VHH binders against Phosphatase IMPL1, chloroplastic (IMPL1). Designs and how they scored, part 4

Target 1, 311 residues: Phosphatase IMPL1, chloroplastic (IMPL1), of Arabidopsis thaliana (Mouse-ear cress) (q94f00)
Amino acid sequence: VLSEVSDQTRYPRIGAKTTGTISPAHLLEVVELAAKTGAEVVMEAVNKPRNITYKGLSDLVTDTDKASEAAILEVVKKNFSDHLILGEEGGIIGDSSSDYLWCIDPLDGTTNFAHGYPSFAVSVGVLYRGNPAAASVVEFVGGPMCWNTRTFSATAGGGALCNGQKIHVSKTDAVERALLITGFGYEHDDAWSTNMELFKEFTDVSRGVRRLGAAAVDMCHVALGIAESYWEYRLKPWDMAAGVLIVEEAGGAVTRMDGGKFSVFDRSVLVSNGVLHPKLLERIAPATENLKSKGIDFSLWFKPEDYHTEL

## First folded at step 1 (VHH)

Design k03 (framework vhh_3k1k_2)
Fold by ESMFold2-Fast, scan of step 1:
Structure k03 (fold): chain B 311 residues (1-311), chain A 120 residues (1-120)
Amino acid sequence: as target 1 above (311 residues)
Amino acid sequence: QVQLVESGGALVQPGGSLRLSCAASGFTFSSYAMRWYRQAPGKEREWVAGISSSGSYTSYEDSVKGRFTISRDDARNTVYLQMNSLKPEDTAVYYCAKDLYSRGWTFDYWGQGTQVTVSS
């Protein structure tokens, strides 16, 4: 089924064709351990008192984010001392001559975490020469009084799993039967206004559009087949590296929002179940081209200097 | 042209403290993550500490955690390394880097280094 669904897509695959000297199984073992270790730190914090002052909530988020990141970094460094690591805010650690780049988001959906809203995750992806090689996302579900986790994983060419079971994207072939997802940054520029218009238009023609607030969760929900598509402008590599591989390995399609070949260093992403991808691009691609004509910058960003890529 | 100028290295007794500085020019400092490395005689250059472009994230080699603190002052285009509880094993030339590494003898965007010696 996964192969049949993949054969229906017309878009270049983004997953690494090889993983060099380190096997996909070994990368998967370490990426899963890293994401699990970060998630254990986050789970310890989910029931801490939510102080209703801006400073108290900010401190809880910052402390949890830093502790989760430290835990993930220890796992990666212990297993691969010479690998390059890209953390949130563009922090780089390690050797830029490494072909392996770890993209980590120690707490995706910080606003949701701050409020105890059950949509946040720990996301860990590893790239080989710029292309996703292995990924794991630990999603937090349930919320107050019933917190639990759901673990997603994938290797390039190896398929996608949720809690050890193979997953695949939905077969929904009409936008009017689709559940769609998008997200918005805090910068209220032309890209924000354009995506608000896309949100309005797609709400009118689909079963609905969700704004859940955690990019890694949103992409995993497309991979799981419970939503048909996710798109957003201005996501960073750590927001996308794991989720895009999980979508592709579940049989989905991944492109830029102009329909071009995607890399995790691009400033737009459209993921879908594949069969809806051309229909979504009919509305999204012209809007994205219009933003380019208005001077919105879509050049690559947060790619470490001298990191060698085969994009 | 990118330039990095390290300073603050000195001879100190074990248990002492030093603050290293790295003054940057030729690029938009606030847009780049910064790192400190060190190299002892006869050994390869090793990573010591890193700080994100925003200053929100810091990272350290295990042997220096709790003793060293990296910080930045974007108004002065400067990154700092505060070194406490210094040990003889910390003796090295310390280098500042802008998101660049090199294996071997080419060191693009590295400063000249600053010598730290910890001995009685």
Scores: ipSAE 0.000, ipTM 0.124, lowest interface PAE 17.4, mean pLDDT 85

Design k04 (framework vhh_3k1k_2)
Fold by ESMFold2-Fast, scan of step 1:
Structure k04 (fold): chain B 311 residues (1-311), chain A 120 residues (1-120)
Amino acid sequence: as target 1 above (311 residues)
Amino acid sequence: QVQLVESGGALVQPGGSLRLSCAASGFTFSSYWMRWYRQAPGKEREWVAGISGSGGSTSYEDSVKGRFTISRDDARNTVYLQMNSLKPEDTAVYYCARGYSYKGYYFDYWGQGTQVTVSS
């Protein structure tokens, strides 16, 4: 067991309580190598000419995404040939009987990457029996003329690091002093409309709401303490698996947007600095319940068939 | 385990119509975007259309908008591509793919393809 649930814990922890036969340190070594290897591919592409069209597929984005994913997959397969892998554009690969599921986003924030806007990342998380065990996110910062990266990492029960230094969520205790973040999916349905109203309402009562366009970056910014919360409907497991562990290990709280216990296969996430979590849920949870009453499906999704979970 | 099987390809006259089907098995069909791609001789594979797991969102390549319609039947684990006003330029092998968004290029879960030929 990597950590016990304390009577003082307000929200259930989502991180794996054990990692089985593979140590957290070994999982961390491999998630960091995988994320770094993918990020090296992305870094080679950041200064390539931008000839991106909004019609059809973008060759530069697609080629970079595919090359990054191939590099990450090679690292994972070389170290753990029998593990199960869930990639963003890749589908499900590997041994369905494995307790270990790797959730890989080889290029989070593809629109930002296409424009050279400095908010995109490589995100790699590994789950043990459905629960995050280790994570790494390589964030791209600076932009044209000054590209750089910072690396986030965490293990369940081990804390969170940025460039080797321990990080912690902010101490901000009032929404009116908070900087908040959200994102929007591609479908313009009731969940999208509801989140637009949440964006409007929270903009009125906080210091502002950002829409940066890369979920892994957004969660890492909460973990780093430079924003107080991030929420979004209909994120996929690869969007969340690494970032949620990094937030939790930095001392933050992670739930569904209805306040329920979170899994990476849920269709909503609310991460925060913890102290603001109940205040944010006062508005977000009723909005989410209204979506359920309108027939929006919040059942688990993208969980691989035959993957055993302790959710 | 994961299997995608396309069918419905045929030789048709310009201006004709054709419906392609893709039967899926080995995964939770309703949880995934389903996509159609095509590959003409001597060309790279190109994205044609996508439909979300809920069926609530569809996307199309500009050259097929208004002519092609993607749909799905989750009870039968099948995705369809209705092709109207076919042109010689639509001649290609059509592929069904499982995905996480409306388009992408990853090859692990592609079908074998079905040949569509549009000629007189």
Scores: ipSAE 0.000, ipTM 0.167, lowest interface PAE 15.5, mean pLDDT 86

Design k05 (framework vhh_3k1k_2)
Fold by ESMFold2-Fast, scan of step 1:
Structure k05 (fold): chain B 311 residues (1-311), chain A 122 residues (1-122)
Amino acid sequence: as target 1 above (311 residues)
Amino acid sequence: QVQLVESGGALVQPGGSLRLSCAASGFTFSRYSMRWYRQAPGKEREWVAGISWSGGSTSYEDSVKGRFTISRDDARNTVYLQMNSLKPEDTAVYYCAKGTYYRSGSYPFDYWGQGTQVTVSS
């Protein structure tokens, strides 16, 4: 798919410059099928009884993750038997030296899924030599008694789509008119404390900051233009791989939270509508540099074993 | 109650091999990633190896890559660490750790075992 792309982005692009021997259109077809197939598994589980015991609820979430992942992997392997898949421990599933690495989140927003709260997704991204090449995210909307889905997709250089329609980031040019999004890890360290301070400050100067609980959904909302920015520390590649490409292809900007060039294997991300990016970095970058001065480093932390990259 | 019990630690000469075992109980073993860590005297505890809940993905610290192999047996609720080409620098107490929930795959972790001593010396 060919789409008009914004020229307002002044930051290095993260999308793959080429996709090698496999066309962007073919990668798009397969990421969309993979995400849809995983989402069909998740949709079967949305109305299952929620066991009130900790173990029962955890088993429902884990079973749904496992079944969704198996369904996605079957689609990927049938279409590209030699491609690599990123595992949860950062290892590579598969025994080839392929340039294509699939980063999948079969159920993003597990707490929301567990409660039946309508903010979770299936997220599938494929990297070519470490750079996002194609992506699809299936967002769950509506909630109990009215569940539905919304599908996002992108290819590097091809633009971004929502339900087959071209999407673009917002043109909001002032923080005081912006709706922002952030997320928090469960580790209450200096990065967590720093982001709580950023949350407080941005809540005071913007129209509000949301904490929805699903990184892929948060990034897709920026790409759709219904929020202006999303940032978070301590993410993993499967949290980010699809969403960052969808934001960039919708005309947005993607950097590390210190303003440096982003890689899917970095542990911090700032996405925005582009025009607000410098204004957001005025506060976020100094806070991130302060964390780095205290020994916290968010660069290339989660690099997969034996995968060849052009980062 | 979660319980992890490591075994298999011994004194070996440089170049030798050992297999460590960790028997797990008190949780649904097949739903969690498992990890091995080690701690030498006067040093911080360091990550050594990890295996996903499915066993389909493994990862290793650079200094042990190619020499150590992590595996799991879900029927026996046991995770293993096969250690080959042992070096004096591998001398440490080795700890089994239950990972956090599925796909968290990294620090922090929920529980540690009691440890098993590996000594590599002539």
Scores: ipSAE 0.008, ipTM 0.301, lowest interface PAE 8.9, mean pLDDT 84

Design k06 (framework vhh_3k1k_2)
Fold by ESMFold2-Fast, scan of step 1:
Structure k06 (fold): chain B 311 residues (1-311), chain A 122 residues (1-122)
Amino acid sequence: as target 1 above (311 residues)
Amino acid sequence: QVQLVESGGALVQPGGSLRLSCAASGFTFSDYYMRWYRQAPGKEREWVAGISSSGSTISYEDSVKGRFTISRDDARNTVYLQMNSLKPEDTAVYYCARDLGYSKGWYEFDYWGQGTQVTVSS
């Protein structure tokens, strides 16, 4: 039994076993600086006027996201000029032969940001040969008149922190006592309708299911122990890379929604406090297998063409 | 860099047909929901059609249902809009757009092309 690590015998760990020539501490220093720098850009925008016109509000969101991404990219490139970067807006940048892939989400929860609703984040993760090595998420809390942040971080094998304090998943061992989280894309296909049915079923048997709208925040709340699980279909690598490592290092479990070994390039994720993971999979895994039988594609996506992985 | 390049717009007679194409580059086309929009002179931009990444979910604006068909060719990184039984009311600049299609919300980046002009006259 290893202290402050996920259960290695029940579910395969996703965190990198090594980080090569760059130490986990050095990777952590740079992911934290990158996420902090992006968050400073976002914080300057939280109190800007929200126009009643759709265009004015859309421009604020787009400008903030672009400025946050530019700030994050500058930090990463200055520290590791030869690393590969996968950014939501910027696409693929840098050396495709690099073992290090940075997955950047400069503003997760854009609808929440647009409304001033306090559930959005800056998320920065770095992978080594396809496996999460270090992560930081800066969560925005409070809302209008009282904005503040919480900083989450983790390294593979190093544990998870919130504002410098070690965090751990909850010990809740029954679904009827669980607070669960999910999310939905805007594409209304069989995956969407299946997840709506899971939402209905789990709402009936748990303390409730939340739909907060920011994947990185949702995963950090599982890691912090204030929710027991989060699942969603069709998240992108930048939505997941940081949050999944933070959950795993807080003692949680991470799999695909079919129960298989997870990579950030998979099209489904289930994170939990570990003890509830088998109980959640009893319903979620059959639903996910049924989607495969209906022709829903769960192949890997957004993996850069020449990026070498040990998945 | 994300690029969307529309083509196929022309002047046609009422009742005619056109096929619009949108060539995509700078991203993994097969992973994205794709949309067609149009903007007529003096009107707001209007959604026309959408197709999911898998091609399994297809949707149309009510005024074009039965006349327009959206399709995609992932091997060619191209989305198409086949327009039949064209009406003068279909006169507009037609735009291709990429949707991120994840749970972050409605302010996600739509990458828009430069547009292609369709005129239905005479």
Scores: ipSAE 0.006, ipTM 0.307, lowest interface PAE 9.8, mean pLDDT 86

Design k07 (framework vhh_3k1k_2)
Fold by ESMFold2-Fast, scan of step 1:
Structure k07 (fold): chain B 311 residues (1-311), chain A 122 residues (1-122)
Amino acid sequence: as target 1 above (311 residues)
Amino acid sequence: QVQLVESGGALVQPGGSLRLSCAASGFTFSSYAMRWYRQAPGKEREWVAGIYSSGGYTSYEDSVKGRFTISRDDARNTVYLQMNSLKPEDTAVYYCAAESYYGSRGYTYDYWGQGTQVTVSS
């Protein structure tokens, strides 16, 4: 409920104020190991033959996703056998009474992975009582014949790192000098059409808008300072948990697309370099309020039934 | 041995109701989002309704909101589409799909059924 008082960030912090009995350093060690272990599985698959038939390509994606998830789960369970884990599609494993919830995306940007396009990641975040506590994202770069990775990490209050070096958001203070990012969900409803209109408007007034196809990568690019903002409707907890903490710890701002205080269980996110956040909300918040008036549901989702939160 | 089998399609008068069923086998049903699609004569296949594996979230195409209800029974590996206040424009072959969804922009690995014909006519 307490506002953040930093000169660089005027929006309420979303990161956990405490991590309970497990230190931030210990959570960081395990979240980094989990993401790295999943990424090693994905790296073994980047050069596997891609059958051009729909079923063959889908099998490569599902097999890689499942193997990455299994590898991540093994790391988490070995270190914290009583923690709760939320995977893609809302799959829940472990003790629902745990204060620690692991939000895992074992292969973010599966369409890009399927095509060998260099924008996908392994994303692992851990929440303490509903608030992001530690995060790691392993981004895949280079593409065919030159694959490599960048590792992003953060703890609540500890700052953000890329390959062991501290990172910060950009200082760009004008939309007309900004590189922006967005994404689109699979359901072509009023939220989809509204975001297409925002895409058109922002493309005209900025240096450009990218549609890269991996939410965790997009948020890490904002944290790294190579893009100024990312927004998207209908993101799930596993899409957001790691990336939002990395942005916030790099000095960025994180809110819902209506400007309200963000929760990992919210259905929209706006991340930015902080300085541009009010200017972006001036256009995005009215569009989001209009969607509420049209009956689009923005209630919390994918929060495990018995999971205690301090939201 | 993955199989989706739709049933329940029939001729019904405008304003009538119909319930479609889709029985699944050969995969871990509870881990998949389930969707209904339809294809009207001379048109492309379109999404109608979806239910996530969590069971707590459902979604609908705008023209069917308030009239159609999707539900699932994981113990029976079955997804249902309850269709009320049917209109002639609801006439289509209805398809069941099992979709694994990886994030908001994810690639969908899906299994499709054979379809069941719904005709709304006086």
Scores: ipSAE 0.006, ipTM 0.289, lowest interface PAE 10.2, mean pLDDT 86

Design k08 (framework vhh_3k1k_2)
Fold by ESMFold2-Fast, scan of step 1:
Parts: structure tokens; C-alpha cells; sequence
Structure k08 (fold): chain B 311 residues (1-311), chain A 123 residues (1-123)
């Protein structure tokens, strides 16, 4: 009875307790439309020529990203003209006094997209006073000659869906039976070196660690129950805002890599199926604390100056 | 709008020194790694040096190790490249680049938002 309830509250939930004057269903409708509209732009680009020159590769990625962003922005602005939007590179659009902050990644997994490798997504999340309220991720699957998509969505307290069906995290209860995921930044600093050591250690004790290259896809795979955990240092809010809500609403756990309460403005994330979370933290949290002692900055970032939060 | 403006390039004699500067605007400077690249006439653009967002980690191409030092001043939104013991082979246009959120892997090109600054090492 009470003990059953106590297990589900081991880690603080990150989803918004309320969505204010806009219903969760209405936020979800617009988040799904925004992600779908961006994904339609990306789908038109998946079969365009992949240049081997650095300029041509960058142009395809940049053009597709900008077109997807414009499409997403149009949907959000048409439905909520007074909301605040955080785009890539920390660009802020709209009313800074709004309680609603849209965190959009118009093309997550750009290296994969550039190569036609089938692991990239459009990711749209909306926060209410700093906490995830609704989310949608459109994942690209199949690859050349057989491109398709699947759509993930969630609202705070509403559960998680994939293509309209309820999803839940796996029940795997041992690291030695787990499939894990991680990612790496481009800075070869102490956080990168530490995560390479974690990659080696977890590869030795689990069924394997994947490095797929798209954070939103990685989190959705945990939510879907086909992987047990994902962790990464130095992700930005647009990398995480949608995926973390989808994981939590699928029954998973979300914390910082030191085990502390997570915010989308934090510089580390550990998501899991919940039951493995303490076992993962036994290895990850000491490594993360050691990085802090070496002076690696884990303060909040990309939080808009005037944005009111209840973190 | 992201902007990077390189400066400090000049004609210098072999064995001389130069400090290049890159003034950045339009993004949260302290949150991104910064890199220097160079391109000599008739050659491909090559990576020279990198510095983490925190400034605690630096990396260099083997040919410049011990001669070049990358640094940053987050209060001024500026990244620097101190070049010592310059050689004729260092003659190139030097570009600074912000690590983009999009860049994942050393094989993906970084965006160059600056005009570059010409360094010529000659007698």
C-alpha cells in the first residue's frame, strides 16, 4: 500500500505540477503539430545529395535545420503568440515574461542526418515555469531507400505514447543484463575523459553501450524500453526538454549525473528505467563529484535571464 | 546572430611572434568550445588549436604543440591564439570557429563566421 507508493517517489519528478491557464491536452496538440511540421521539412531533405566537401555537408545540415526551425516557430507563434521560445545557440524569441518556454531542436543528430544514418529527430518541448509540461519527438528510422518516422509524446502526469500507444520503460533490474547509451561532446576535457572511462567500465559490466549521436532519440529509446539508460555531460536545454519528460512519463527516472534533482538547464543528465538508477549512480555520481572538485562548471546554463522558474 | 571577428594577422619574420584575437557575439560565449583553424594557399583548411568552454582543457595539432597557446577571456567574449617561433609553413589565413551544438565528431566541419586574419611568415 504505502510502501508501493514510496518506491515510485525515490527520485523527484521533474514534470510540471500544473500547466497554468493552458490545458495539458492543448499544449500536447500544439507540441505534436510543431514536431510533425518540422519533421515534414526534414523528411523532404533526407534524400538530398550528401557532398563529401566540408562546405556542401554543412550547407545541407544548416539549410535543413533553419527550414525545420522556421516551420516549428510558425506553428508555435500561430497558436501562442505571447510564449517564449529558446532556439539553438541560446537564441530567445518572444515574450520573456511568459511562464511558457518552448525548447526546440529542429534537427537532433545532425552528424547522422549529414551521413544519412537513421538516428536523428525533431524534438519540441514546452516548459511551464521551468518544468516540462508537454513534449513530442519525431524519430527518423529506416535510412536510405526506406525512410519512415515514429512519433513520441507526453504530458506531465499524462503518460507517454509512441504512435498513439502507451509505452513504458523496461523492467531490467541488473546492469549485467542492460543495454546502455551515452554520448560525448567535442571538447576533449576532463568531462570527456571521465565519460570515456565510464564508457569502458560500463561496456565491461553490461550487455553493451551504444553511442548513437542523437540525445532525443536516445532518451526515447529508454522510454520505449529498448535500452535501460542514457547519460551525457554538457547537453543543452533543447537537447533534453522533450526527452526527459517522455522518459519520466514512461515510468523512468531522471536526475543529474551526481544524483541531484534535474532541471533542463543542468549540464548533465542521467535517465534510466528507474530500477537501475541507484546502481548506475553508484558508479556515475562519484565520477561527477570528482569533476566538480577539478573545477568543471555544472551551474545552470541557457536559462533566459527574465524567465520565471519554480526549479 | 552569431558573429566572430578575427584580428591580429600580420607579416612577421621567421622566429617571430603574433597574438591573434577573435571577438565573439550573438551567443553565450562561456558555454562553447572555441577553435582556431588555418588555410594555406592551395591547401585544405586544417585544425590548429581548441579550448573548452571552461578554459581548463586545451588541444593542439602536433605541428604547433609547444609553439602556439590558445586562451580565452570570457569577460571580453574573446579567444586568443599566441603564436611563437613562427615558421614559413605557418603562413595561412587563420579562422576562429565556435563549436556548434550541431558538431558531433572531428569529421564534421565547424561553422566559420569570420573573415579570417592573414598571417605571413617571410623574411
Amino acid sequence: as target 1 above (311 residues)
Amino acid sequence: QVQLVESGGALVQPGGSLRLSCAASGFTFSSYAMRWYRQAPGKEREWVAGISGSGRSTSYEDSVKGRFTISRDDARNTVYLQMNSLKPEDTAVYYCAKETYYGRGSYLPFDYWGQGTQVTVSS
Scores: ipSAE 0.006, ipTM 0.315, lowest interface PAE 10.1, mean pLDDT 86

Design k09 (framework vhh_3k1k_2)
Fold by ESMFold2-Fast, scan of step 1:
Parts: structure tokens; C-alpha cells; sequence
Structure k09 (fold): chain B 311 residues (1-311), chain A 123 residues (1-123)
């Protein structure tokens, strides 16, 4: 039967359907404590001198990142000694047979942190069998002379909060009235060139596109309703695990940039307020399909070898 | 594995010239911007010159403008630094780096570094 397409749009939810033996509330308590503990380390470092000497500034960033990571790891290990943790560059800590995988970014937006620019965060997400179960992001705001934080959190099916208040994505229904966000990968390949063209096109047709440099912050801004969408190629699990759940639980949509069902181990993400998602995909999905045709690899990455997923 | 191997460093008289080379392997060289840095004894590492992936955009630190020229040969996976009118103040270990974006998702982008090549400007 040939019938017209429904006006209703739907995208597969990415949040975990269950969290197994550990309750969503207990997971949330620990992700919030972990993110807060890491953020306390970062806050101690925000007012340290920003020297123009390369080594001195690099050491401040590296030392702060490592200290934040150690603080987060301590919280996770004390509460769940047998859980699996995915560190940077694919490093694994703990038992690969665990159903729970912690994806931590102890300092998202390290370049912004290095310059004292107020767009960086601590991001902690936990997956159950590959699907986001609980998340917290502590965003740093204000900048020099007025540093402060906003705390975002979510559980699968539980909604999203900012500083204890329920949040929702915007209701903006036209790209011409949208504020959009993107970011760029390190290699200047076809994916980079393609996203520069998307940046140019969307800047011309929307209220503007931002490049702020911290993926977790960018996704939380979509969840908060102050931007309509964020997309980027080549993000890693620790860049995305917390932010995607917070967007989804705030009523937003999350897919790959080809429109397919998203997993934290995918190499592209498109998050939006839901209403604009089909309009964004009309432009983004063909560009992403063209990249596949040119040999750009979009296979899953950084998934621990023995980690069981229900993706 | 990403590897950068610098060569061409030597002892040279003030006013002399040297050409440094950096041979790259383990990545798609033509897709990356490349930089030269230097580090003098007791000093922090200093940026010297940069060249974009296309070769069209080139930039220099103010103290070397007009004296140093950066170039690349993508067929040979090599970046060069031609140094003219060398001064004693140019004495340093010179490092080649593969540039990462300064504004990456997640962690501070660490440039991939070579082992360095020693340039000494002295009579």
C-alpha cells in the first residue's frame, strides 16, 4: 500500500533499556560524584598563570588532565572495582568481561582550558552493554575573574537536569532560525574538507554556526535549548558518551551523520532538538555517504576487544 | 607508527646557511600541516615556522622572517627549513612536528615530534 509518509519523525533511542543489577539512581550518584571530583581538580587549576612558554602551558594542561583523571578513577574504582574503564587512545582499565563501561573525559576542551577560554568540561558517562546508562558533565563558565560551573546529568529514561532543574531542547522548527555548532578533526582529509563545506553552507542558511572546541559542552548546549544542533566527524567514545544521553533525555535526537542508529563507538554524531533533525540530515547524510564512497572509514572504533555490546 | 626524523644540523659560522630536512612516515603526510620548533639550552621550546597541508599558507616567528624559508615535498614525505643569515641566537636543537588541531574534541593536541637536530652558530 502506497501511502504518504507520516509527519511524525522517529529515531532509535540510544539509552540503555535496563542497567542490570545496578540501579540507574546508583549509577547516577557515582557519575555525578566522579564528574564533580574531577571538576574540583580542574577548578583549582583555572587561575594558575597562563605562561606563553610552550612547555609551561603544555605541562599545566597535561598535569591538570592527569590529576582530574586520577580523581575520577578513584571514585569509579572505590564504588565499582570490577567495572571496565575506557581511557584515552583506547587504553583499558579493569575487567573486560564487565557489562559496565565508563567513558571519561577528565578535561574536554583542553585548548580552551589552556587559554582560559570559558568552554571546557569534565565528562563522565557509563554504558551498560554498549548503551548509555547514566551521565554527568560539569561545564566551566564565566572565564577569568568569574569562574563558575553548571552541572548536567541524565539517566536512560530518567530525563535530563541542569543544576537540579529539568531541561529540554528548543522547539525551533526552521534552520533559518537555528544556532548550530560543529567541530573539526585533526587530519585535513576529505572528512575535514566536507565538514568545512557543511560549515560554510549552514552558516549561510542559519543564524550561525559555532566552533567552541568542547564536544560535551556543545551537546549540553543543545540539551539546554540554547543551540539547535551539533555535529562532528571523528569523535571518540569519551567525547560523546555523556553528552549524547543528556541530549536524548532532554528530548533531542541522536544519530550518525548518515542518519543511522548511533552507538558511542561510531565515528560521527549528529545531535539536534529533534524537530530539525530531518532537515539537517537532508544536507548532512548525502555528504557523509559521499565520504564512504571515497574510502573514509566509518567502522566502529575504540570498542574494547572483549566488551559485550547489544548495539 | 608515526615517525619524524630530522637531519641537516651542523656547526656553521655567523652569516652562514643550513638546510634542515624532516622525513615523515606512518601517516598521510600530504593531509597534515607541518611545523618547525627550536629549543636553546635553558630555554623553552619555541615555534619557528609552519606550512599548511596544501603548502599555500606559510607563517614564521618574527625573529626569523626574511631569513628562514619553510617548504614541503609531498612526493618525498619531507618538510624543509632553509636557514640563511644565521646568528649565534639561532643556536638550538631544531624539531619537526606534525601539527594537530589546537581545538580538538577532548584532550590537548600534542604534536608528534622528531628527535631533533642540533644547529650551532659559532665562530
Amino acid sequence: as target 1 above (311 residues)
Amino acid sequence: QVQLVESGGALVQPGGSLRLSCAASGFTFSSYSMRWYRQAPGKEREWVAGISSSGSYISYEDSVKGRFTISRDDARNTVYLQMNSLKPEDTAVYYCARVSYYDRSGYYPLDYWGQGTQVTVSS
Scores: ipSAE 0.007, ipTM 0.213, lowest interface PAE 9.6, mean pLDDT 85

Design k10 (framework vhh_3k1k_2)
Fold by ESMFold2-Fast, scan of step 1:
Structure k10 (fold): chain B 311 residues (1-311), chain A 123 residues (1-123)
Amino acid sequence: as target 1 above (311 residues)
Amino acid sequence: QVQLVESGGALVQPGGSLRLSCAASGFTFSSYAMRWYRQAPGKEREWVAGISGSGGSTSYEDSVKGRFTISRDDARNTVYLQMNSLKPEDTAVYYCAATYYDFRSGYYTLDYWGQGTQVTVSS
């Protein structure tokens, strides 16, 4: 087990330096069980008929999100009844005095799930005093008639695993040889138009830019070394908490899109294989600064009131 | 700024009635399906009722069917939950949630939550 990847010294590490009274191994055991339990619920729903009516599709997605969330919450509460939980579908639950905050996305990539497109995941991360401590992401692959899963996990200082095997980011050192990933939010404002321009510019100079539609999957693909970078504006803590730790523990770099030190409560993320990070920031950071000058808000968000952090 | 604000929670006796309201602001209310959830002490948050963006479709958890009615007033950006024949097991904090379907991307999201309103059913 590696305690830290020394070649990632150029950017501040985001992973927790300690996990307090609960060991990283114990946090990992529970985070893996939680993600697996949610994924079992999602797997039961992947072959359900895709009703084309608005209500039918909305109900399938919402019912699956809700059932997955309930399964994840049960695992977390049975193991750590006093911890604070932030879930997309459930909001905030538990003791705000806790140092441990669980950030869960019970179904990341809801559009992909709704269509049966094989790029969605269950994502569970736990923070210690605001810093990622342990993470697991269960990715859905294959699609109709051949559904399967791939499990990613990490602990702060412990390295990253995929299906029990150690993974590392790619060694690609030129943007011209890179496969990049990005995503887009629903609000068609200056951040959306700026990222469309970044998409266009990077498509011209790289192997291509993908828009896969599931942030946790995108970050895990960077950690696995099958893509070199992922960036997006306006991600929420549950979108990022697990994936950023998995990238960092696989040897990657994690910053805000302005190049600053990242926290899961920031509104932008750039993850990469590390070696390309400065080259990506040469274009992404000025674009992000320009958005700030236009009044786009990049203050911290979704941090639970009274949750104390070492950010 | 997006907000959902619940109101109407109270202490009522078994068999009583309450109407909960959820006032929405900061988004195009008519484009969102609205849902009610509840969470009892020591229990998971559970879905209670839903209404489509058009208002033409409603859905309910089995334990509340026939007793609860969800409705919406798009002119006032408000969703309601009419609760009749209340039972002690209906005691919970009730939460309003907004679900969006973006026709351009085809995404269904559960983007917004309220702070909750307490309903207690006790004699």
Scores: ipSAE 0.000, ipTM 0.149, lowest interface PAE 16.0, mean pLDDT 85

